# Ledger of designs, part 238: VH-VL binders against q8ixk2r445to577

Target 1, 133 residues: q8ixk2r445to577
Amino acid sequence: FFGMLQNKGLTDYCFDYNPPDENQIVGHQVILYLCHGMGQNQFFEYTSQKEIRYNTHQPEGCIAVEAGMDTLIMHLCEETAPENQKFILQEDGSLFHEQSKKCVQAARKESSDSFVPLLRDCTNSDHQKWFFK

## First folded at step 10 (VH-VL)

Design S11 (framework fv_retifanlimab)
Fold by ESMFold2-Fast, scan of step 10:
Structure S11 (fold): chain C 133 residues (1-133), chain A 121 residues (1-121), chain B 111 residues (1-111)
Amino acid sequence: as target 1 above (133 residues)
Amino acid sequence: QVQLVQSGAEVKKPGASVKVSCKASGYTFTSYWMNWVRQAPGQGLEWIGVIHPSDSETWLDQKFKDRVTITVDKSTSTAYMELSSLRSEDTAVYYCTREGKYFLSYAMDYWGQGTLVTVSS
Amino acid sequence: EIVLTQSPATLSLSPGERATLSCRASQSVSYYDISYMNWFQQKPGQPPKLLIHDASNRATGVPSRFSGSGSGTDFTLTISSLEPEDFAVYFCQQSYSTPYTFGGGTKVEIK
């Protein structure tokens, strides 16, 4: 799958990665922002290795969750995807993180009006349902 | 002037299939989710499913999953709902309805006139 | 599946009176400060018409006598002073989770 990764419940919000420095794509948190259709910072690829790749940079970035954390951050992609970079996009639209056994949920960033994807216990909420647009 | 115009009434026998159309006009068809909802005579409303016309992403109520197919034709701005293996309990008015966009939410803001599907022997 | 229970099933009132309609969800339909509860009006032979979205926001063209309130599991639609055109069936609907579900409806009828 390829394109903008949109949330069903938090309507018109998409995965968005906007690093402060275009030459350093690693280490920053993935956010959710209004889907604008421009494609630049909102364009991702879901691969056969269960990776979510950031497609606008070389080397390619891959979304990961570090041990003990619930935030999605950008890492460099590896030849063989490590477990912390594997997400299963299921038939019901849930995005299941294999290593943690949790689902990606649209959530409000603490003390902010900003939204971010976070790992949470899996539920049937539309805020945990994602699709490529 | 958003308009959703549905196909005419259908009478079907048990076991048959029916395909209802919904032609949209007055807005960008590919930018809004399109829902299908039914209502049996004198009864309440029952959600069937929703499709996004840009890529045909579809969400269905589990009870209809094996019998319903929702599709779109972008060239004619038309959505379709096909229901197979019809039973008498499927007798209802079937509506298509657009999800309008609001800050942080969607709501079904425009509805088609409805299509009566009667299933009888 | 989220079950919505509307009460009462029927309200018999006269023009000018206040109508208060209840909708209770089997689980919370709120996410932070947003409540995914909508209200529709339906008259015989017509499709439903959106009145209220997100618990308390009036849809375009809906008169100010209609107001919605509530959060979590308990929601209310109020018509402050009934007009003749307000005698209809009213449905609540949640958009928090698919499958979307509707309440059974409250019929507001003339006394």
Scores: ipSAE 0.351, ipTM 0.820, lowest interface PAE 3.1, mean pLDDT 90

Design S110 (framework fv_retifanlimab)
Fold by ESMFold2-Fast, scan of step 10:
Structure S110 (fold): chain C 133 residues (1-133), chain A 121 residues (1-121), chain B 111 residues (1-111)
Amino acid sequence: as target 1 above (133 residues)
Amino acid sequence: QVQLVQSGAEVKKPGASVKVSCKASGYTFTSYWMNWVRQAPGQGLEWIGVIHPSDSETWLDQKFKDRVTITVDKSTSTAYMELSSLRSEDTAVYYCTREGKYYLSYAMDYWGQGTLVTVSS
Amino acid sequence: EIVLTQSPATLSLSPGERATLSCRASQSVSYYDISYMNWFQQKPGQPPKLLIHDASNRATGVPSRFSGSGSGTDFTLTISSLEPEDFAVYFCQQSYSTPFTFGGGTKVEIK
C-alpha cells in the first residue's frame, strides 16, 4: 500500500519528510505536517517487508529508529530490512516498531516545536492510530 | 478572516477560580493548536499551555499543572482556560493564540484581544 | 526551561534610523538547520503580532524593512529604517522546547 500516512487523532496531519538540505536526504527526522493531498514529501510506501519507504528520490529512504532513540529518522533502505526499519501496521491502525516493541505516536517533541511521530509504549490512543489515504 | 474573540474582564477574590473563553472563527478550529499566554501589567509574556481541539491533547507549563485546565467545545469552536486557587500574582491579561502552520515549524500567528483578570481582596 | 535575554532593554532612535535588537538563549534553540526563534511586536493595549518565524522568515504582510537572523543561541531582529508605526515593544520567543518562553522585551522609543 502507498499514499499519505495520516493520523486518526490529529486528523489533518500526515507523515512528512522534506530535509532542509537537499544534498543530505537521509539522517533527518520525519515530521508531521498538514495533509496537502499532493503526495511528494508526504507519499510513502508500506512494503511486504514491513518498511515505510520514501521513494520520491534515489537512493530510496526507509524510516528507522536507532537503538535507545524515540524519533523516526530517514535511513538508506537495505536489500534485507533490518529490525530497526520494520513497522507492523496492525488492524486497529497501530504502527508497531519491531526492534523497540513500541508504537508510533503523534506527539510534540521536547526539542522541537513541530509535530512529530515518536515511539511510545503501546496504548489504545487515537494518536497511535494511522491509515493510508 | 481569522478571529479569536475572548470573554470579558473578570475581578476575582484570592482562592477563587476563573474561566476564560476564546471563540474562534474564519478557519477550521479542529486543525490548529490553541495556546494560552498571560501578561502581568507592565511585564513580559508567560506561556501557560496548549491544546489541540481535535482530541483535546494538552501540554502545560509545569508551574501551572496543578491549577490550570484547558478544554475545548468543538460544536461552538471555543477554547477555555480555567485557573483555580487564584493569587494576586495571577493578575494579568490572558490571551488565546493559534499556532499557524509553516513548512517545518509552528508559530503563534493570530491572537485574541486578551482578557484582563484582576485578583484582589 | 530556556531563558531568553533581550538587549538592550530600551532603544531610543529617530525615524529613518536602523534598529538592531538582540536575543540570546541560555541553550541552543536550533535543531539541524532550523532555528525555532520567533519575533513579536506589541503596541500598548494590543496583543502581540507575529513578525518573524524560524529566525529569518517574515510573517505574511510584514514589511521588508524587518529582518531576522541568527542561529544556535544568538539572534537579531533588524529594522532597516524606522517608520513611525515601528515604535513598539519587541519580544523574542523560542518554540524549540516546552515550556515555550519569551524574552523580557526591547522597547523601541522615539528619541
Scores: ipSAE 0.007, ipTM 0.595, lowest interface PAE 9.7, mean pLDDT 86

Design S12 (framework fv_retifanlimab)
Fold by ESMFold2-Fast, scan of step 10:
Structure S12 (fold): chain C 133 residues (1-133), chain A 121 residues (1-121), chain B 111 residues (1-111)
Amino acid sequence: as target 1 above (133 residues)
Amino acid sequence: QVQLVQSGAEVKKPGASVKVSCKASGYTFTSYWMNWVRQAPGQGLEWIGVIHPSDSETWLDQKFKDRVTITVDKSTSTAYMELSSLRSEDTAVYYCTREGKYWLSYAMDYWGQGTLVTVSS
Amino acid sequence: EIVLTQSPATLSLSPGERATLSCRASQSVSYYDISYMNWFQQKPGQPPKLLIHDASNRATGVPSRFSGSGSGTDFTLTISSLEPEDFAVYFCQQSYSTPYTFGGGTKVEIK
């Protein structure tokens, strides 16, 4: 499915990717921002390979988590999705990163943005529940 | 009716610890961030940190990280802020405040009455 | 951290006059045409009260004489015609990034 990936606990916040430079689409952190309904920087596709794709720019980006890190970074999509780019969207709304065995949680960031998705131990928190809108 | 009711005034000696409570009512406690802010007598406001009661996710100002612990008790809808190694400059009114949800943003919409903590020898 | 500077520190006016309060941020607190600047009113012995959120939106129950404007680094709170109950201290506060920070306050006092 596809659309704006919204958090159940932070009701008005969506996955957002706004690279500082159109010439550098990859390598930057995915953030959470107020849902604006216009798609573009908040439009993501969940694929059959369990990827979260960002297709507003070419080449298409895929969300990944580097080994030992807890931040979600935009990488180039590959012909066969590597393990660090696979997220299992479960029936309860949790977004499970199988390689790390952690869940994506809406969390505060000490930087220019207030909120970001981070990997945390899986809990039944509404901050770990996501849905496409 | 949203209410945040804080514990009473405290007088402490330098080096002691103080734990202030904030009991929430009138809304779903686990659905809103709870901030702690202080104000020294006659001075401005200073943000200490914030916690989300659903999972105890906590963010603190680096100035306080080594001395402040923020916790919640979901069963009683109560938030706590504990400040250790007290100094005279920690004398202030301490507020708990809920982060309300608005169309384009979140903002501190309801505040407790404040707890005066006096640190004196 | 983002430093907020309010000016003037004290504003002496009479009821019926217009009050204009300024808040300047050390860096931009705007993104996606949204400015993460809030305004609070505080009276002696009371906690702060939210007046304006997102730079220009009045909080519930706040009279229409209060308005906020600005973007980027420069923000203004305007009280179009002061009422007796409006003489108070006003603080700006940014929610753009943690740690959240407040301005030093502007005291609006009766002349």
Scores: ipSAE 0.007, ipTM 0.604, lowest interface PAE 10.3, mean pLDDT 86

Design S13 (framework fv_retifanlimab)
Fold by ESMFold2-Fast, scan of step 10:
Structure S13 (fold): chain C 133 residues (1-133), chain A 121 residues (1-121), chain B 111 residues (1-111)
Amino acid sequence: as target 1 above (133 residues)
Amino acid sequence: QVQLVQSGAEVKKPGASVKVSCKASGYTFTSYWMNWVRQAPGQGLEWIGVIHPSDSETWLDQKFKDRVTITVDKSTSTAYMELSSLRSEDTAVYYCTREGKYHLSYAMDYWGQGTLVTVSS
Amino acid sequence: EIVLTQSPATLSLSPGERATLSCRASQSVSYYDISYMNWFQQKPGQPPKLLIHDASNRATGVPSRFSGSGSGTDFTLTISSLEPEDFAVYFCQQSYSTPYTFGGGTKVEIK
């Protein structure tokens, strides 16, 4: 799959990545922002290796979560996807992070109007359901 | 100016509960994570948990999950930490502390003055 | 949980001397070029005060004699020339993962 990765519970919000410059695609947190489809910040590819790739730059960035963390951070893709970069997009729309055994949830973190994807215990919440638009 | 003002010292008996308050001022309360940390007399620091006041999202150290409740009152910019089933080893100074925002991280940049909770018979 | 070990437990030094304090994490607290290690100073009867965030960045108002370094599992706080007000307890703290954890502290005391 390729496109905008949209939340079922926050119906107008999509995965969004805005690196500070084109030469530094790594290390920044993935956010959720109003789906607009303009430019390249909201376009992701779900690969056969269960990666979520940011298909804007070369080399491509891959979403990762480090052990014990709950935030989704952009990292450089590796030739063989490491466990911290693998997400199972399940039939019900959940994004299951294999290494932590947690699910990606739309959550509020920084301000009342700011949303981010975070790892949380898996529930059947619509805030944990995602689809490519 | 950023200030965190905590409630006064408490003396409790074993088995009781205590609720400590932390009133924030000088910044937008709903924009920053608020941590609770304790320190037994003459000992080191122990993290209890954190809450985001915008939606009450809470993370606790597993050792406290069955005894601690962290809440907020947005109308008064006040955070609360309630610890139940008190034991003598819960005697400590309890601190609230705000997480300041940095590019990709957070750090506890402002601390309340501390609340001494003494658990004794 | 990530365990932080500080050494030594106590440093006995004179004003003007250099203090070097170590903190070792049981696992890496770095992600790429970012190290989620913070340092705090605590004086008797006072709450902790943030000195260094993200391994090497001085907090606002902290004198230049304080510096932090390190990555991965090994971190150092250096005070280049001790002033009388620097005799205190110093704690490292990781914000890499919850539960957040603190080291046991290093007491810098006058010789």
Scores: ipSAE 0.007, ipTM 0.572, lowest interface PAE 9.0, mean pLDDT 86

Design S14 (framework fv_retifanlimab)
Fold by ESMFold2-Fast, scan of step 10:
Parts: structure tokens; C-alpha cells; sequence
Structure S14 (fold): chain C 133 residues (1-133), chain A 121 residues (1-121), chain B 111 residues (1-111)
């Protein structure tokens, strides 16, 4: 699957990666912004290794969650996907992070960007349901 | 027809707590964010916070963090805002308001009638 | 926190005249071609009523004499010909980031 990764509960918001500093593409937080339909910084690929890949940059970026953290951070993709970069996109639309046993949820951020994806305990909330557009 | 019906006016002493209710009808309660906004007499509008009824995810303006609790009761489609340690400057009309979905954005499209909270000795 | 500044504070006009209200943000509240600026009308003793969302889109049931424009940091609400029921306070509000913030309001009053 590939395209814009959109939230069912925040229906107008998509995964977005636009690092604050062009010189440092890796290591910054993934955010949620209004879906603009242009691909670019909102274009992601879900791979057979259960990665969410940002392939508009070389080397390719892969979304990861560091141990003990709840934020989704862009890391470099590896030849074999490490456990912290694996997400199971389930039939009900939930995006399950295997290593932490938590689900990706659209949440508000107290900063310049109003929304971000965060790891939370899994619920049946529409804010934890995602789909590729 | 969307309606938000709030509890009646309250008069409280300094140091007390107040809990305002907001009963929603005419739409799926768990599908929309619910905001709380206040307006002191002769003053502008001040955002307090927001809750999503599906999972109780809550965001508050930091100046209210230590005194405000926002909750919901899904079985009655009711949102609550509790404000503690009341002072005279908390005297205001408190509104609940729904965030409606508009194509590419959200806006506070339906408002409760308001609840006047008066803090006096 | 994004600060919204409305001007003028008071606008004294007669029915039939055009009203132009300004709202300026301390930082951009636009992303691409979408501006997260809303306008509300408030009459004495009533809750605010949504008038314009996303800078320029009229809410359902709002008369065509109301229009919004602008992007980035500079926004305008225009009432092309004031009716008696339009004399009210108007607030701009940004939904670009939390905390949501409101302008101080512009009172449109009878001259």
C-alpha cells in the first residue's frame, strides 16, 4: 500500500514529514497536517516488512519509535527492519506497533503544529484507525 | 437537529469548585470533539480545552491545567467541565461547543446556551 | 500562543453601509491554500454563532452579504450592506494550533 496515510477520526489529517531543518532529514518527529492531495511530504509506503517508509529522500527514511517513547520519529531504513520500525496495519484500520504493544493514535500537540501521531494503549477509537488514500 | 443543553447558573464562594454539564443530542456524540470556552463580563472569549468523547483524549490551555478537569459520560451523551479553587476572576459564562467537520478543517459550529458562574463572597 | 489582533475595536455605521473588519495573526495560520481562520457573530445574551470557516467559506444559513478573505496573517470580514440584525460583536478565531485563540472583538454599533 502507498499514498497518503489518513486518520479516520481526524478525517482531514494525514501523516506528514517536513523536518524543521533541511540539513537534518532524520531524527525529527512525524506530524499530522491537513491532507493536501499532492503527495510530497505526505507520501508513505507500507512495506512487506511492516515498515512505514518515506521514500522521497535517499537514503530512505522509516518511521520508528524509540524504547520508552511515544512519539514517531524518522530513522534511516535498514536492510532488515528492526523491531522498533514494525507496524501492523490491521483489518479494522488500527496501526499496531509490535515492539511496544501499543497503537498509533492521532493526538493534539501543544506546539506550533496542532496534531501528531502518538503511541497509546489500543482502543476502538476512530483516532486509532488509519487508511491509505 | 444538533442541540447542546447546559446546566443552570451557579453561585459559588471563593475556593469552591463548580461542575458544568453539557448534554448533546441530534448527532453521534462520540464522533466530534467538544470544546469549552468562557467569557467574563465585558471581556472576550477564552478557550479552556477540548475532549474527544470516544477515548477521553483531553487538551487544556496550560493556564487551566491545574484547576480544570473535562470528562464525558457516553451513556448520557454528556460532557462535563469542573473548575476548582474558584476566584472572583473566574466569574464568566461558560460554553460547551462542538467542532464540526468542514471539508478540510474543523470549526466550532454548535454552541450550548451558556452557564453563568458567579464567584462572590 | 498565536495572538489575534482585531481592528477597529468599534465601528459605528448606519444600516445600508459596508462594514470591513480586520484580524491580524502574530504568525501564519495558513498551510498551502487552507487558512485556519474562523469568524463568529455574538449578539447580547446569546452564544457566539459561526459565520465564516476557513477564512472565506460561509457557514450554513449565513446570508450572502457576509464574506471573508485573506491568508497567512491578514484576514478581513466584510458585510456588504448592514441590516439591523447585523449590529453585533464579531470575533476572529484561529484553529491552526492549540491553544485555540480569539481576537478581542470588533463591535459594530449603530451610529
Amino acid sequence: as target 1 above (133 residues)
Amino acid sequence: QVQLVQSGAEVKKPGASVKVSCKASGYTFTSYWMNWVRQAPGQGLEWIGVIHPSDSETWLDQKFKDRVTITVDKSTSTAYMELSSLRSEDTAVYYCTREGKYDLSYAMDYWGQGTLVTVSS
Amino acid sequence: EIVLTQSPATLSLSPGERATLSCRASQSVSYYDISYMNWFQQKPGQPPKLLIHDASNRATGVPSRFSGSGSGTDFTLTISSLEPEDFAVYFCQQSYSTPYTFGGGTKVEIK
Scores: ipSAE 0.011, ipTM 0.657, lowest interface PAE 8.3, mean pLDDT 87

Design S15 (framework fv_retifanlimab)
Fold by ESMFold2-Fast, scan of step 10:
Structure S15 (fold): chain C 133 residues (1-133), chain A 121 residues (1-121), chain B 111 residues (1-111)
Amino acid sequence: as target 1 above (133 residues)
Amino acid sequence: QVQLVQSGAEVKKPGASVKVSCKASGYTFTSYWMNWVRQAPGQGLEWIGVIHPSDSETWLDQKFKDRVTITVDKSTSTAYMELSSLRSEDTAVYYCTREGKYYLTYAMDYWGQGTLVTVSS
Amino acid sequence: EIVLTQSPATLSLSPGERATLSCRASQSVSYYDISYMNWFQQKPGQPPKLLIHDASNRATGVPSRFSGSGSGTDFTLTISSLEPEDFAVYFCQQSYSTPYTFGGGTKVEIK
C-alpha cells in the first residue's frame, strides 16, 4: 500500500515526517499532522516485510521503535527487516507492533496541542485504527 | 444547503436483496464520511457502517459484514447500501447520514429522510 | 462493542419544567480532553437531529436551553425549561470506537 497513513479516530490527522536536516533523515520522531494530500512528508509505503517506509529521501527510512520506548522514530531500512521495524496492519485497521505486542495509537505529545503516534496496549479504539488514503 | 435525498420505500421477500441510494448535494461529497444507520419501527438506532467517498474506505459493524456492501458513485455524488439475505428482522427505516467535522471529533450532522424497507412473506 | 445505557426510559413532564437525561457508557469514550459523545433529538416520522457534539457543544441552531455535560463514562443532557416542541425521543451516541453505538433512548412526554 502507498499513500497517507490516516487515523480513523483523529480523522484529519496523518503520519508525517519532516526532518530538519536533509542530510540526516534518521533519528527524529514521527509526528501526526493535518492531512494535506501533497505527498512528500506524509507519503509512506507499507511493504511485504511489514515495514512502514519513508521513501522521499535516500537512503530510505523505516519507522522503528527502540527497546523500552513507546515513540516511533525514523531509522535506516535494513535488507532483512528487524523485529523493531515490523508492524502488522490488521483487517480491523489496527497497526500491531510485533516485537512489543502493542498497538500504534494517536496520542497527544506531552502537554502540547501536537499529536504523535505512540505504542499503547491494544484496544478497540478508533484512535488505534489506521488506513492508507 | 446540505441535502441528502434517499430512494423510495421497498417491499422485499425473505432471502432477497435491497439497494438503497442516497444522493448528496450542497457540499463536497468526497470530503466527508457517509454513515448508514437503521431503525426498526418503534425501536432504537443501529449503526451499519461508514464509507469515505474519496477512496471507498469502508468500516462496518461485524454483524453486517457478510450481508452489507456500501459503495459510492462520485460522478453523481451518490452513496449506496446493499443488504442481502433479507430477514423479517431487517424491516426498518434506513438512513444515510453525513459525518461532520468538529474540532478533533465528528458527528452525524445531516441525515437523509429515510427509506422504509419492509421484509415480509 | 461499547454499550450505552440511557435512563430513565420515559420522562413525563410539563412545559416549563427541567429535564435531565442520563447516558452511561460501558467504558470510557473520552480521549484526553475530548469526549466522543453526541446527543440527538427525534420526533415521530423524522430522522434524528444533532443537538450536542463533543459531550457539551451545541450544534448550530440548537437553542441555549439544551446543554450537555460529562466525561469518561457518565454523560447528561439537560433541557433547562421544556418548550412544547421539545417533547421527543433523545438518543446518546458514541463515536469513540467502531461500531458506533446508540443508547436505547429517553422519551420525554407530556404529563
Scores: ipSAE 0.465, ipTM 0.854, lowest interface PAE 2.8, mean pLDDT 90

Design S16 (framework fv_retifanlimab)
Fold by ESMFold2-Fast, scan of step 10:
Structure S16 (fold): chain C 133 residues (1-133), chain A 121 residues (1-121), chain B 111 residues (1-111)
Amino acid sequence: as target 1 above (133 residues)
Amino acid sequence: QVQLVQSGAEVKKPGASVKVSCKASGYTFTSYWMNWVRQAPGQGLEWIGVIHPSDSETWLDQKFKDRVTITVDKSTSTAYMELSSLRSEDTAVYYCTREGKYYLGYAMDYWGQGTLVTVSS
Amino acid sequence: EIVLTQSPATLSLSPGERATLSCRASQSVSYYDISYMNWFQQKPGQPPKLLIHDASNRATGVPSRFSGSGSGTDFTLTISSLEPEDFAVYFCQQSYSTPYTFGGGTKVEIK
């Protein structure tokens, strides 16, 4: 799978990563932004190691969740994916984070860019359903 | 026709709780965010929080977090805001307002008529 | 939290005059091509009414004399020629991040 990772419930919103410093692309939060169809900052690859990779800049970034946190951050990809970087895209569209046993949900967070993907207990909500476009 | 109809005015004593209702009609209740905003007499607007009726995801302004509970009843298309430990400073008109989708983003497009809550000193 | 400062607090004008209302944010409320700034009109005894969404887009049914502009931290609402029904209080509001915040309001009153 590769393309824009779009939310079923917030139908106009996609995973987006636009680091403010072009020389340091990791360590920043992944956000949700209106899908523009141009790829670039919204282009992600889902790998055989269950990673969500960002390849627009070098070195390649991989989405991770820090222990005890619920926000998705960009981390450096490793040769063998660590558990905090593994997400299972299930047939129902849910994006399951293996280490925490939680699902990625489109949500609002205090002091965020309006909408962000966050880890939440898994539900059948359309806000937890994602697809590559 | 989209309508948000709120419960009637309330007079409460300091320390009491109040629960305001907002009944929605004319649209799919579970498809839109519902915000709560208050306005003290002669003053500005203050955002309290928001809920999405599909999954009850809620976000509250930190200053209300310990005193406010926002809930929904999907079967009656009704949102509720309960404010506890009332003070005279809580005297205000409380509004429910729907957040609708627009070309580039979201905006509070339909508002209830408001519910005046008076906390007598 | 993002603080919105509106100026002036009060505008005393006559019908036919131009009104220019300012709203300044303590941090940017723009991302890419979108500015998450909305404008509301409120008349006594009524709930707020949406006028402008996403900085410059007029809400349905709002007359063309109302226009919004700006990006980043600096936003303006302009009423090109005041009509009697335009004398009201105007609030800016950001939806960039929670908590959502409102400006203190600008009262446009008849001279």
Scores: ipSAE 0.098, ipTM 0.729, lowest interface PAE 5.3, mean pLDDT 88

Design S17 (framework fv_retifanlimab)
Fold by ESMFold2-Fast, scan of step 10:
Structure S17 (fold): chain C 133 residues (1-133), chain A 121 residues (1-121), chain B 111 residues (1-111)
Amino acid sequence: as target 1 above (133 residues)
Amino acid sequence: QVQLVQSGAEVKKPGASVKVSCKASGYTFTSYWMNWVRQAPGQGLEWIGVIHPSDSETWLDQKFKDRVTITVDKSTSTAYMELSSLRSEDTAVYYCTREGKYYLAYAMDYWGQGTLVTVSS
Amino acid sequence: EIVLTQSPATLSLSPGERATLSCRASQSVSYYDISYMNWFQQKPGQPPKLLIHDASNRATGVPSRFSGSGSGTDFTLTISSLEPEDFAVYFCQQSYSTPYTFGGGTKVEIK
């Protein structure tokens, strides 16, 4: 399915990816921003291969987490999804990152972006629950 | 009615620790961030950190990282801020303050009455 | 960290006059169309009270004589006609990134 990936606890915030250059769609971090439903930067596809795909531009981007990091970064999609690009969206809304065995949480970052999705130990927090809208 | 009620004034010696409590009522405690802010006598406001009571996610100003612990007790809707290795410059009124969602942003909308912590030898 | 500079440090005025308070950020605290700048009022012996959130929105119960404006790095709090209860210290605060920071305050005092 596809749509805006919204946080249950941080109810007005959605996954947002705004690459700085149309020709450089990968290598930058995914952020959270107020859900507006306009433009392409907030629309993602969750695939049967457990990818979160940003298919607004070519080549297609897939969200990944590099080893030892907790931020979500846009990478190039691959024919066989690597472990760092696999997220299990569970029935309770938890988004489980298979390689790290951690969950995606809406959180604050000490950077220019006020809210970002980060990997954290899995909990029952509504900040770790996501749904497509 | 939202209320934040803090513990009473404390007098401590240098090197001691202090733990200030903040009891919330009138809203769902686990749905809002809780900030801690201090103000030295006659001076401005200084942010210490914030915690989300649902999962204890905590963000601290690096100046306080080695000395401050922020915790919550969900069963009593109470937040705590513990500051260790007290110095004279830690003498201040300490506030807890709820961060509410307003339209397109968050703001510290309700504040506790403040707890004066005096550090003197 | 984002540094907020308030000016003037002290503003001496009489009741009925207009007060204009400035807050300048060391970097932009706006993202898309939202400015993460808040204003607080503090009276002696009391906790701060939220006046303005998101640069220009009045908090619940705040009189219409208070207004906020600005975006990016330059923000203003205006009190159109001072009432006796408005003589207080005013702080700006950014919620754009942690650590959250406050300006040094502007004291509005009776002339």
Scores: ipSAE 0.007, ipTM 0.630, lowest interface PAE 8.7, mean pLDDT 87

Design S18 (framework fv_retifanlimab)
Fold by ESMFold2-Fast, scan of step 10:
Structure S18 (fold): chain C 133 residues (1-133), chain A 121 residues (1-121), chain B 111 residues (1-111)
Amino acid sequence: as target 1 above (133 residues)
Amino acid sequence: QVQLVQSGAEVKKPGASVKVSCKASGYTFTSYWMNWVRQAPGQGLEWIGVIHPSDSETWLDQKFKDRVTITVDKSTSTAYMELSSLRSEDTAVYYCTREGKYYLDYAMDYWGQGTLVTVSS
Amino acid sequence: EIVLTQSPATLSLSPGERATLSCRASQSVSYYDISYMNWFQQKPGQPPKLLIHDASNRATGVPSRFSGSGSGTDFTLTISSLEPEDFAVYFCQQSYSTPYTFGGGTKVEIK
């Protein structure tokens, strides 16, 4: 699967990654932003290793969650996907982070009207349902 | 002016399939979710499922999962709901209804006129 | 699935009177400051018509006598002064989680 990764509950919002330096793609938080249909900073690929990759340029970025954290951050992709970079996209649209046993949920950023994807206990909420456009 | 026009009434035998159509006009078809809801005579409303016409992403109520197929034809701005293995309890008026997506506000704001499906032997 | 309970089942009132309709959800249908609760009006032989979306926002063309309120699990639809055209069945509906669910309806009938 590839394209824009959109939320069922926040239907106008997509995974978005806009690094401050286009040549340094790692280390920042993934956000949710209004879907624009142009690809670019909203283009992601779901791989057979259960990775969510940012664009197709080298070096490739892969979404990860650090142990004990709930935010999704961009890491460098590895030859063999580490556990913190594995997400299972389930038939019901849930995006299950295998290492933490939690689901990715569209959530409001603290003290802000902005939205971000965060790990939360798995529920049947549409804010935990994702699909590629 | 937004309009949803559904196909006409159907009478089916138990075990048959029915396919109801819903033709949309007056808005950008690929920008809104299309829901299907039914209502048995004298009863309340029951949600069946929803599809997004841009990529055919579909969400269904589990009780209908194995018998319902929802599809769209973007070239004609038409949504379809096919229900198979019909039973007498499937006798109902079936509605298509558009779900708006302005801000965070999602609501079924326009409805088709309804299609009566009668299942009898 | 989220169960919605409407009360009362029937309201027998005269034109000019105030109608207050309740809808309770088995779990919260609010996400931060947004409540995913909608209200519909249905007349015999017609499809439902959207009245209120997201708890308190009146749909386009809906008269000001209709108002919605509430958050979390408890929601209310109020008709400040009934007109003859308002005698109908009213349904609440949640769009917080699929499957979407409807309340059983409240029939507002002429006394």
Scores: ipSAE 0.007, ipTM 0.653, lowest interface PAE 9.1, mean pLDDT 87

